# VHH binders against EARP-interacting protein 1 (eipr-1): the designs that were tried, part 4

Target 1, 362 residues: EARP-interacting protein 1 (eipr-1), of Caenorhabditis elegans (q9u1q0)
Amino acid sequence: MSECLMFGMDCEARCMTSMTADEENICFLVGTNNIKNDKNQVNKLFMDPEASRLMSKTFRHPAGEVRAIAAHPTKSTILATCTADFSSLGGTHSITIWNIEEDKRTLETVSRLPTEQVMSCLEWEPNSMKCAAMTPFRPEIQLLNMENGPEIVQNLKIPLENEEDEMFSATWSPHHDGNMLGVTGGRTAWCIDCRTDNEYLKIRDAHIHRTISMDFNPNLQHVIATCGDDGYVRIWDTRSTSSALTSLHPHAHWVWSVRFHPVHDQLLLTGGSDASVVLSCAQSVSSEQQIEFRDDEEEEEDDDLVEKLQDGQLERIDEHEDSVYACAWSSADPWTFASLSYDGRMIVSNVSRKHKYALMQL
Short names: E, the ipSAE of ESMFold2; O, the ipSAE of OpenDDE; V2, 0.75 times the mean of E and O plus 0.25 times the DockQ between their complexes.

## First folded at step 1 (VHH)

Design g5 (framework vhh_gefurulimab; at its last look DockQ between E and O 0.02; V2 from the best seeds 0.00; counts 0 for: pae E 21.3 > 2, unsure alone 63.9 < 65, placed apart)
Fold by ESMFold2, look of step 2:
Structure g5 (fold): chain B 362 residues (1-362), chain A 121 residues (1-121)
Amino acid sequence: as target 1 above (362 residues)
Amino acid sequence: EVQLVESGGGLVKPGGSLRLSCAASGRTFSSYAAAWFRQAPGKEREFVSAIYSGGSTTYADSVKGRFTISRDNAKNSLYLQMNSLRAEDTAVYYCAAEYGSWDDLSRYDYWGQGTLVTVSS
């Protein structure tokens, strides 16, 4: 009956990632925000070999709250977290690389970089040992080399238009050999080349008050998606930023996350404060253009004709009871995705068969 | 604030039976996973049995078929029925409870002081 599997943690959690190094098994990592600092965990959520049941393993996170989580791009036993430990005055915070110890059900420290502030974003570039970290209250991105432990090698200044604006997200472009970072803050989205003297492309006023997240089209190097506090998802050509290529309105409240499907770039996954997860189609601006039928007027009715995909909502998951802060596509199965709400509920969902089959025909 | 108090320990002959209880005060067990652990002299604390908030149970291999865990939410109590006791069951038995976890027994937030069980001829 339902294509959704649920897992609840009964404590707050807001960060989730797929295990990018494991392309054979559906697996997600979720970090906790437990007030009891010594009770924080990273939960490894996975499906059995036949993908019929959602299972979990809990690993102790001995460095306090998990404020961001990133999977190692090639080693499924290694992950990194941004940690917040408030057991001492002012707190002790870090970016830490961990080894997963399956037998002991704990995370063992590989290396640690102390930080002055809690970092809220940690994005591992998928093809390198580069990682980006940020805090919402400083207009900069810390670029890290993770080769021999986390080491800050560069600070990128972000030209926020107002001092009170917050930073929201960072996302690596798949098109620029790990040298282009997408960043959102205030009402603006930036595409920043990490190699140049502050050269950047910006999309100003992408959303009414807050541009919360963005993602790069995996197949079209000049196309990005943004989401914000107006409930919209907008798709932009970075070469012509005066207006969006298309606008979708999937949510009735803030949209916290937008992710292109890693292969079929007409699919967009979003989660919002209306407690919903939406799978949207932006067929009109995708790399996989449908062939429009010609001469339809001369053909008799054809009940076997498959309708083309159209822009708009394809699927909606309404099983969350709190704001959905994180969404992710599986690294192992292109049709599986997960969502996490603030109350610690995770839902694993599948693209419906009808939409999967329509997409495979393209 | 949750307080856990074990009782029912004592001296018992091999092959005998004993029932341990754990009374909780403050919060109810209904929102927790609850478990029994034991610690023999000179050994690490080891898992014995757990009952999850949804009512499912699990047991260490060494006690399967001999021990039964149960919970009475109305009395806010956890029980361990121990049958066919052996000398290797001699240990201090601890009651434990964990907030919000229903599938991993590696983390427990609250512990009792323990009750001694001695199995000796």
Scores: ipSAE 0.000, ipTM 0.109, lowest interface PAE 21.3, mean pLDDT 82
Fold by ESMFold2-Fast, scan of step 1:
Structure g5 (fold): chain B 362 residues (1-362), chain A 121 residues (1-121)
Amino acid sequence: as target 1 above (362 residues)
Amino acid sequence: EVQLVESGGGLVKPGGSLRLSCAASGRTFSSYAAAWFRQAPGKEREFVSAIYSGGSTTYADSVKGRFTISRDNAKNSLYLQMNSLRAEDTAVYYCAAEYGSWDDLSRYDYWGQGTLVTVSS
């Protein structure tokens, strides 16, 4: 990490996402959990390319606390939030699609679905037509039509091992054309086939007490990463789940977020309750590009002679002062990432040049 | 186009050994994972072993400790060393390659025609 730029909010925040529709500007969205219900915001943080400075635009969030946030994959003016609104006795919960009004600094309601429970996860499917939404309180994932919605079109039931187990995460596979969802709950990680309403696979006891999050390898269809309350990140081949391909121990406490680099699958970004962000290398399980034959007149095997990254920690950011709940890679710059801690501190960082060069050599 | 050709299958007695080879044709410009699958008569195709460009390997529980996957990048070839063969290992063995592209995040899945392994007395 060659530099860190910090932005502090004056209240707690738990959810953050990259603006994937904006491929020119480094841009992230963060939602707040302000105790004062009417003071909740969505903050848009972006880089000023001329000043190398982190800038912000604040938008009032008129539906209370932001418990989950998702940017539309192809429309930079649309976002969705899961909310807890305490303006009424007992509170109300909803999933709302918003238009971003940049000049007015307002979020305009496109459509809203009231929900029975607060939803803690919301992710747009790769084809931009539906979202997956999850509450920690029920063993189910709700699939929502977002084109004419939000509207519930399917409920996927998750077979928890214990009734007291909580749900932690849901994320889309990038490889199955919107038909596979990764889910974590209790100690288990699942891949669920949305077409059959059925369990495709499960990894039981992936972590000691809680499997908190997971991510799909962007290049290899059968490789996933899980993270948990034991401080570990484990990389799995879904075709052989009795043991992990590799195990990394980046954190001294619960790991809340694990994200493969969107191109270089040897890189994993994690955030934990130890207030750290760690960039790890899983070189041994990487699909990273190799040229079988060199253009020069050197002997075959030349690529075996270049230096390679080793499995383990590459970099650590210790600039956070609370649990790091969210991490995201930039869609505009492949070497930029962001992290969010619960105290409202957001940090934007870059992969150091030495690691970039090592990866480009591989 | 990538073409995979398996070889090395045959008839062996229980406890014997065989080494399967898979040769890939066509120059590759992207990293890949390669795997062996098998299909026994009247059964579905099942996973046997995989190897990743970074060197990590994995095995199905039924073959762990008996089979070893390896590759030779210079020869663009994949191998499966099978030791302590059992009658239950009788199957057609298939080579598969999963390619990725870091430029466009595309994926390719290629299969060979298979090679028959028969374990019987």
Scores: ipSAE 0.366, ipTM 0.719, lowest interface PAE 4.2, mean pLDDT 84
Fold by OpenDDE, look of step 2:
Structure g5 (fold): chain B 362 residues (1-362), chain A 121 residues (1-121)
Amino acid sequence: as target 1 above (362 residues)
Amino acid sequence: EVQLVESGGGLVKPGGSLRLSCAASGRTFSSYAAAWFRQAPGKEREFVSAIYSGGSTTYADSVKGRFTISRDNAKNSLYLQMNSLRAEDTAVYYCAAEYGSWDDLSRYDYWGQGTLVTVSS
């Protein structure tokens, strides 16, 4: 059984990111979204290695609700948020870059870009100063240069199938030198080349209902995963998208996020509105395909045989009591992952020893 | 743009039940937090119940245990099942939608025209 550590925040929260700049410590950033502006915070959650417990450093977020949060790729003291401030009628929104003042327990505004609409997605490209920002209400992705403050450098038009469709997610490909963006909207998933604004890939009706999230296989350039309202995770070959390579059904309700393991692409982490987090295996379509030794006849129980991982559910976290809006793998420990539910509960879990061992022997 | 149209209001006796409906058009209603508000004569509009995009629900204390909010994504509709109705439940009931999950009426961007619920003996 996977070890789980829990931390309960005092406020609702829907966005979380791993602190990618910190490779030594298991750290996550969580943004809260409370109706009371003065209650909103960014929480730095980190594992105390000595005590084997989750610790939290709380920073006031003076710009209202945190609707999205992104960590600077290389600077552990810098983060960006999509903000929603409802202290005034109609509210004000922004993309803001902050400096973390740990001693003061405050966030200092470095730069701010006012936005007309609330942004619900902010993804920092891991190897550059580029961000992708998205609002559900516009069929576009804004690309920003974050070097000298948030600056819109490009608007990617997303050809939604229906006018009533909303945008749901954007995610950077780890491939293509930071020039490929995965986008979901309506029931469709796209891969878009940001250099040309060309649609590289379109998967229509990837899910029966909404296609909510997608991720890129870190090892295979032609493999992506999608998830949606139908409870499925589908893995696709971008070279042929007439049908999914495989479909997993880890959730009984909406799947809000899907994330490939950063190294072992057999593993997929998902969170959903069923308040569950699932670790799934898709080894059959992974970079490390196991040779199905047809167990013909002799079940010799060789105790030493590495248990072959099968496609499907490996582990489930059911300790959440509300919808899981975010999941993330730790940047410091590939066997650690975090999940965040709407009620502000964060759970940090480890891949079980059994599965870890099985994977390491592959 | 989201358009909301309420229905199901009417006259009911104390202790009775009603089911309100809100039909949404223009955008996927399920992407929004949806809520019911009500306004009694001479009173301010007040929060009744909300259902969030993830399916979680919240209720005003005055209606807890009596009212149930639900959503049908296939029908792009919001519902309020009202049981054990009281005279003080008499109000115009409004459907509202916002990309969020709040019980603050000032934060909702889209509103219906309302449907009248009258609880009287």
Scores: ipSAE 0.018, ipTM 0.388, lowest interface PAE 7.5, mean pLDDT 89
ESMFold2 (binder alone), look of step 2: mean pLDDT 80; pTM 0.813

Design g6 (framework vhh_gefurulimab; at its last look DockQ between E and O 0.04; V2 from the best seeds 0.00; counts 0 for: pae O 12.7 > 2, framework grips, placed apart)
Fold by ESMFold2-Fast, scan of step 1:
Structure g6 (fold): chain B 362 residues (1-362), chain A 121 residues (1-121)
Amino acid sequence: as target 1 above (362 residues)
Amino acid sequence: EVQLVESGGGLVKPGGSLRLSCAASGFTFSDYAAAWFRQAPGKEREFVSAISWSGGTTYADSVKGRFTISRDNAKNSLYLQMNSLRAEDTAVYYCAVDFGLYEPSSRYDYWGQGTLVTVSS
């Protein structure tokens, strides 16, 4: 069924990203949250093609704890981190762009922007090269120019319903040429048009107490997924937000991450505080067209018996022992994904062949 | 806006006692684990104690039996009762909250300047 490869770090870790600039090698970056300030690392985890084994390269992170991590969309030697550095009393916070020096196993500072708060989200928009940064403690998203170092070019203010509500996530729409952000805070999910200060779309009460993350359907501009503290994943039509298109209940506790498959929008990957990773199917609301009979296809091959996948759980990975905070699809192999639990365990998994065959028929 | 405000530090003689307080505002404090950390000048940040949302506690070996962490969710407050203080307890003490339900967590974030504890004769 699913093959799982495991890598354990010696300390806690919360942030992980796929190296999207590397389209040939399965590769992920993980940042650590070690209380010993000078022992924090960025680990590059990659598949050895000769051994089918998960390999690692460790780079010292000289700015303390890694609270968020983002890989450059087109340059595999550049990454950015949001940091909490406790080399001084009380700590300092920053957003830093790093060059990866592979031979020296070091991260070299390109540019740094000090911040007043710890930033918990950092995401690079692949087409426009904008970066979005967010702290859980203020209702605003900072848009950054990363070409000449991190420089704040825009502050987007989020009008929270309750000022006690916490901010949870910010992510870019793969549509709209870098002008649309998805944001979650309190119980609400937002779609923010970055060109217009006051124009937004919102889904109030998407989850019972907290809407923790969201993602955009890669094929349908009007479809998004949200996840929350109620253990649910809900899929929404942004044109009609009074009720969800469908609701799935993959987790018994808070859902920290929800990610559409980058091509097959019937697949959703989630991770939760119940220490599980779930691959779910949202077939009924996907962009998928019904299989049509073709004259070049043999009826005797039982192709007329091929059915679409059913909505619900396809697969569950229970190999984590702590909250799963991050999930990511590989950019190099469409059937490979990774998950990270807080205890520093990373698991690389593949979609089972049964599900691949069902999807490839459509 | 989330705030954590530490208070209660001061100068105390070896063997003395202090009670530190942390006032939380701008979020639902009762939903989160909270912790005390300390840092002396020129030293690494050190974990002191943590308390879960349900009241379960964990202590660093260096303070176990001398310090007691507690919380009052009705007052959105965290406390650290420090007894039998030693010169090596001299540090700035920071209140931190883990904005997740897992404990212990290094996602703990400090929001204030901390409170200075000096143990000296």
Scores: ipSAE 0.346, ipTM 0.709, lowest interface PAE 4.5, mean pLDDT 85
Fold by ESMFold2, look of step 2:
Structure g6 (fold): chain B 362 residues (1-362), chain A 121 residues (1-121)
Amino acid sequence: as target 1 above (362 residues)
Amino acid sequence: EVQLVESGGGLVKPGGSLRLSCAASGFTFSDYAAAWFRQAPGKEREFVSAISWSGGTTYADSVKGRFTISRDNAKNSLYLQMNSLRAEDTAVYYCAVDFGLYEPSSRYDYWGQGTLVTVSS
């Protein structure tokens, strides 16, 4: 990643998303957590058609801190944030849908749902107007219909194992028609069918103290990855949860984000409090298994040996100087990804050419 | 039950110093961000300083260079060293923490009862 591109904000930031509706241009949205309430903003970071320079546009976020950000699945001018405005006693917090006004460099309110507490997770299901919102303070997920503004339509209760446990993340499964939500809290990960409040699958004790995030394998509907405060990433079969399929140890400190590559599910992108971003390989449990030799039945097909990728670290990006809280693959270029550290540094990187070629041999 | 107990406030001359302490109990203090806020009579509560779970610090512009926040995770304690005190620093100082908040922010859900600092000739 000799040609990674950087953008620095002069304030703290924790949340980032790719702009999924823009499949032609590499584009990411970053929201700030500025202590100075009126100085918060959403930054749109994008690359020109040749992808040679990182460009940015800054939009004022007039509702305080951006605690979560989600891109509209089909409209590149619409985004939603979880807002935290502490300028008055008790605060004025919301889930707000915004229109990006490019010429005026402002976010214009489309619709707003006031909330009692600051919501810290907002996940728009990529194929619908469903959205999940969460706060670590309550063992529950609020499901929203975003079609006519944010409207709470269901409240999913999460059976936390211990009363001291907190909620960390939610993410949508790509496999169940937008009806399954992955949730992490305490040491546990849940897969919850949103159509029924009482039905869930769980992976107990996925990490020693905290299961911080998870993601679904894009090709294998029963495979998930989790990450936690022990520096590990673990890959699980949800049909047999007594032990992980494999464990990777990419970080020396808490892992805050884990994301499968959207196509090549042996690739996992992680960011951690050791200020690093790691691209890991889990070839042994991927959908792209290597062909095993068979003497008679494969005689004509085994003239070419395929290089075997092995489980473990492929690449490490050490260009951050603070905890990396968010990682995202580009929706426009499957080999491009971004990472965000709390000091407001955003880095756009590419999978190295040698690893891309090794995957094409697979 | 989560408790935060501030101490160390008092009367001090301009230019003097004080050290505030906050004792935390009922939770694993080392995992979370913690902060000091203050409220002068008739004014809104304002941010003073915060420290992340890993030791990173943030200061309000009005106190930067004069105040130092620190934490002792083994003692579940938060500290604020206040030097070069001015009359405008007179306020009730509050210790704050929030579960699920690992980095500084402008809101915290758990507060102490406060300790009064008075700076006067």
Scores: ipSAE 0.006, ipTM 0.405, lowest interface PAE 10.3, mean pLDDT 84
Fold by OpenDDE, look of step 2:
Structure g6 (fold): chain B 362 residues (1-362), chain A 121 residues (1-121)
Amino acid sequence: as target 1 above (362 residues)
Amino acid sequence: EVQLVESGGGLVKPGGSLRLSCAASGFTFSDYAAAWFRQAPGKEREFVSAISWSGGTTYADSVKGRFTISRDNAKNSLYLQMNSLRAEDTAVYYCAVDFGLYEPSSRYDYWGQGTLVTVSS
């Protein structure tokens, strides 16, 4: 069982991100979603390198609820949030760029874009100043230039199957120089070329019910994963989407998030409304080939380390007591990941030694 | 535009607890009664609980003593605390606003899209 470190925030939370700009320290940003405006904050969770313990720095978020959070790709002191401020009747919404004032424990507004509706997704493209923002209530993705403040530069129309369908997620492809976006809405997953606004891929009815999240395989350009409220994770070949390459069933309820491991693409991290986090293996459709380790009866002690990884569940974290809305791999350590549940509980976990060694022998 | 957005649904074990939220926008929420309804698969939508603009509450018999409705007018939000959940509580839960009179309330004018609550062992 992998050692888990836990931190409980004082408020509910739904969004988190890895601090990608910090490659040396295990660090995550969490935004709170509390109805009391003055209680909302951004928490910087980081591993103490000396004590091997989880530490937290709290920053007041004066713009109300944090509905989405994104870290600047190269500056560790800059973040962006989708905000919902209910200090006035009807509330006000924005995309805001902040400077982290660590000494003052405050966020300073750098720039702000008011939005008509609350944005629930904000994804910063890892290699540029481009962001994708999404609201559940509009069949569109807003592309933003963040260089001089949030500026809408393009609206991508999403052809939802039904007018009543909601948008759920946007995710940047790592393969297309920042020009490909994965989008989920209704029961459908799309890949959209942002340059042409053309649909590159459409997977209709990717799930029996809603398709909630998707991710791109970091090593295989033609492989994506989707998850939905049917409890499944499905992996697809974008060249032929008539059927999934494989299907995993890691959760008993909605799967809110799916993330490929950044290096070992046979590993998938998922969180769901069943309050569980699952590390799954999909080696059969990965870029890595498993070495058949012969159960040599004689080496009793190390047998666990040389076990071939099979498709399916490797590890499960059940310490959450509420829906897990977010999961993320650490940018500093590929064997560390974090999960966030609605009640504000964050868990930082490591891939077990057993599985780590199994992967390293490949 | 009047909008109601529910959240907080999920899977819970029997005996567990869950808190639903409804965010209202596009009108003065504090001036109107609000309610929770639920619809189980294959069943008709049924009343769960309501709260008046003044804070008065009412509950369906099936949820009395287990559920608590509340509101935060400053946040334009409606809540449903659900305790001691049972399998029969499994349903899509809807938030509604009544622009009419609370006491003789018979019509709810606006509805959210709903949030699914599943109670299962």
Scores: ipSAE 0.000, ipTM 0.217, lowest interface PAE 12.7, mean pLDDT 89
ESMFold2 (binder alone), look of step 2: mean pLDDT 82; pTM 0.824

Design g7 (framework vhh_gefurulimab)
Fold by ESMFold2-Fast, scan of step 1:
Structure g7 (fold): chain B 362 residues (1-362), chain A 122 residues (1-122)
Amino acid sequence: as target 1 above (362 residues)
Amino acid sequence: EVQLVESGGGLVKPGGSLRLSCAASGRTFSKYAAAWFRQAPGKEREFVSAISGSGSTTYADSVKGRFTISRDNAKNSLYLQMNSLRAEDTAVYYCAASPYDFWSGETQYDYWGQGTLVTVSS
């Protein structure tokens, strides 16, 4: 395994995101779930390039627990959180847009939308000023205008097979101009067309009891990955969903997060309740399998110099001590990723040099 | 912290064009969201257009397709290009800035200019 840098928080944490607006500096934001309501914070974790070490800046989060966090896609000083504030009995819930004031080490409220339920998912559409927000307790996705917002502009109904099923995740497709969301709930994964407010695709029984998360292949618009409570990651062709293209078994327990590498779709990063982070290879279903037929002249020179990747586990990080709820790839360095376990431990890791060599020459 | 000074207002015929400028002084305003608001005689102040520090823009429905907001952070300047002007565009136009990224509600802009009068009349 390559270098691992660790940062420990004094409290529980469940949500983390890469600062995608910062393409120069390796930087992640982590929100806390502190039992003491007034002690909740957003931590900005970044690499010091001169010292080769992980640094942190702590910002007080004045609205209680951070249940979801999303960084603005183009502005590194703006973030949004979904919050549960227990400063009053019964609690209050909201979606809040914050300005990060670096000099003062404070989060300043831009705007806030009160919500009836705690929201557990918040994702900024990469090329627009809107977010998707979701609660586990309602079969709907709220689309929010963040320009004057948060302001609900659309409610997408999810056609659950059983209305008692819990909702788990929502994420934007990178291929559909902000018009498609991937959603998981119960045993099912959906692709929802935002233009028609209708189901585009449904994969029932993707996992045994819970389909917990999903991600879109960055290069192939018809390929998605799902993960679930059976410890599996399954990769699907959305044009033929009767069976998965391949199944990988990276974890011994529930898989909470699955993330394609943003360029090299052979690589999948996962975190599980077995307290491990696994880097897996899905070579057989990657875009590189398709382009091999097109670049015949370039293939021959690499055969002696690069190890061919096989489907399965490439690397495992065993340094977490609790369920790993969140994983994210760095936007500043393609070979750096971060993982967060519920006990507040964050680990920043690099893809091993030998795997980088194989991928760059494959 | 930031002071804003509008210029470019005047009398223009219906269908004409006008370009408003707003100069920021003091600290750099490249990180600030900036906006144009207007107030017609006897009416409440209304939002016209906003631009984020990164250059993302938004427009009121009444001006969309006719007005263009832009900024030059090197010159600490904000602009509003107004085309196809109508009598109902007659108003005092205000430049506003917010230390937050993206905003169209007037209560959230902390810095305001003194205004520049635009009169659309034959």
Scores: ipSAE 0.000, ipTM 0.101, lowest interface PAE 21.9, mean pLDDT 82

Design g8 (framework vhh_gefurulimab)
Fold by ESMFold2-Fast, scan of step 1:
Structure g8 (fold): chain B 362 residues (1-362), chain A 123 residues (1-123)
Amino acid sequence: as target 1 above (362 residues)
Amino acid sequence: EVQLVESGGGLVKPGGSLRLSCAASGFTFSRYAAAWFRQAPGKEREFVSAITSGGSTTYADSVKGRFTISRDNAKNSLYLQMNSLRAEDTAVYYCAAGLEYDILTGSPQYDYWGQGTLVTVSS
């Protein structure tokens, strides 16, 4: 069973990311949605290396509510946020790049791009240094050059089935050298080639009324996962989309986040409106199942004492008390993950030893 | 294109009444939770009242018994009836709407906002 460390914020929070540039320390960033405009914060949560204890540092966010957050892929002192700022009576929205000033506990503005609509998604592509930004209110993804401040370089139009459908997520494929985005909106999931501005793939009616999020298999470039308002996670082969490869039902209500493990694609992490976090196994459709060849010259190891993984639920965390909006795997430790519920509760968990050894076949 | 447009603000004497309206367009209003927030000069934004898609209402303690929130889904409109107004009710009033994802939490995400309408309570 997973061990859990908890951190509570005094206000609502929706967005969280791993500090991907920090490969040595388990570290996550969380942004707040405090209705008191001047009290919004970015919290840095990290493990004390000597005590196995969760520590926090609070940084004032001077641009109001944090609607999306993204960590710089190679610089641990830089982050970007999408903001809703009500310091002026009319309100303003922007995408801002910040320097983290650790000693001062402040975020210092590097550059800012005002936006017409609030942006709900912001993701940095690690290999191309492009950022994808999305608002739920327009069927388009803005691609930004982040090297010289946020600058819109491309607008990708999304062909919504219904004009009133809301956009839910955008994420980068790890396989296409920064040229493919996964996007969800309405009931549909798209894989879009950014070079041609053409729809690469469309999965209609992936979920009953809302396809809320998606993720790419880290090892199999043709495999994606989607999650939705029916409580399901479905895994798809992009070459044959008439039916899902498998369907898992981890939640009793809407699933807000689905994340493959970055190495072991048997593992899927999900968070839902049932206030739970579920670690699921998709063994039957993982990259391990595609290997039919073995080296018979290798010395035999005794794996009979380790439980073998089956499709379905491995672990469930029921310590959240509100909808779990965000989940993320640690970049520093492959067996650590974090989850965030809207009430401001963050939980850091570890994959249980039993499941770790089954995956490693130790 | 999503829009929320407030109207009905103005100058009212203490003890008076005022009705605010909010017109929604560009989305299916009937499926969204809606709320009123206010911001007085030099103060933080404050929650006033909310109504779910199903019609359940919530009020801040400072306005409970004096204000009534209501909606008309056929007209894509949200209303706030303000009675027994006090000087401390002076503020810019904002209409907000958000997806009602989880009724148990009572905490919809208010992602659609209007420009605000000024209410001044003074002699």
Scores: ipSAE 0.000, ipTM 0.196, lowest interface PAE 19.4, mean pLDDT 83

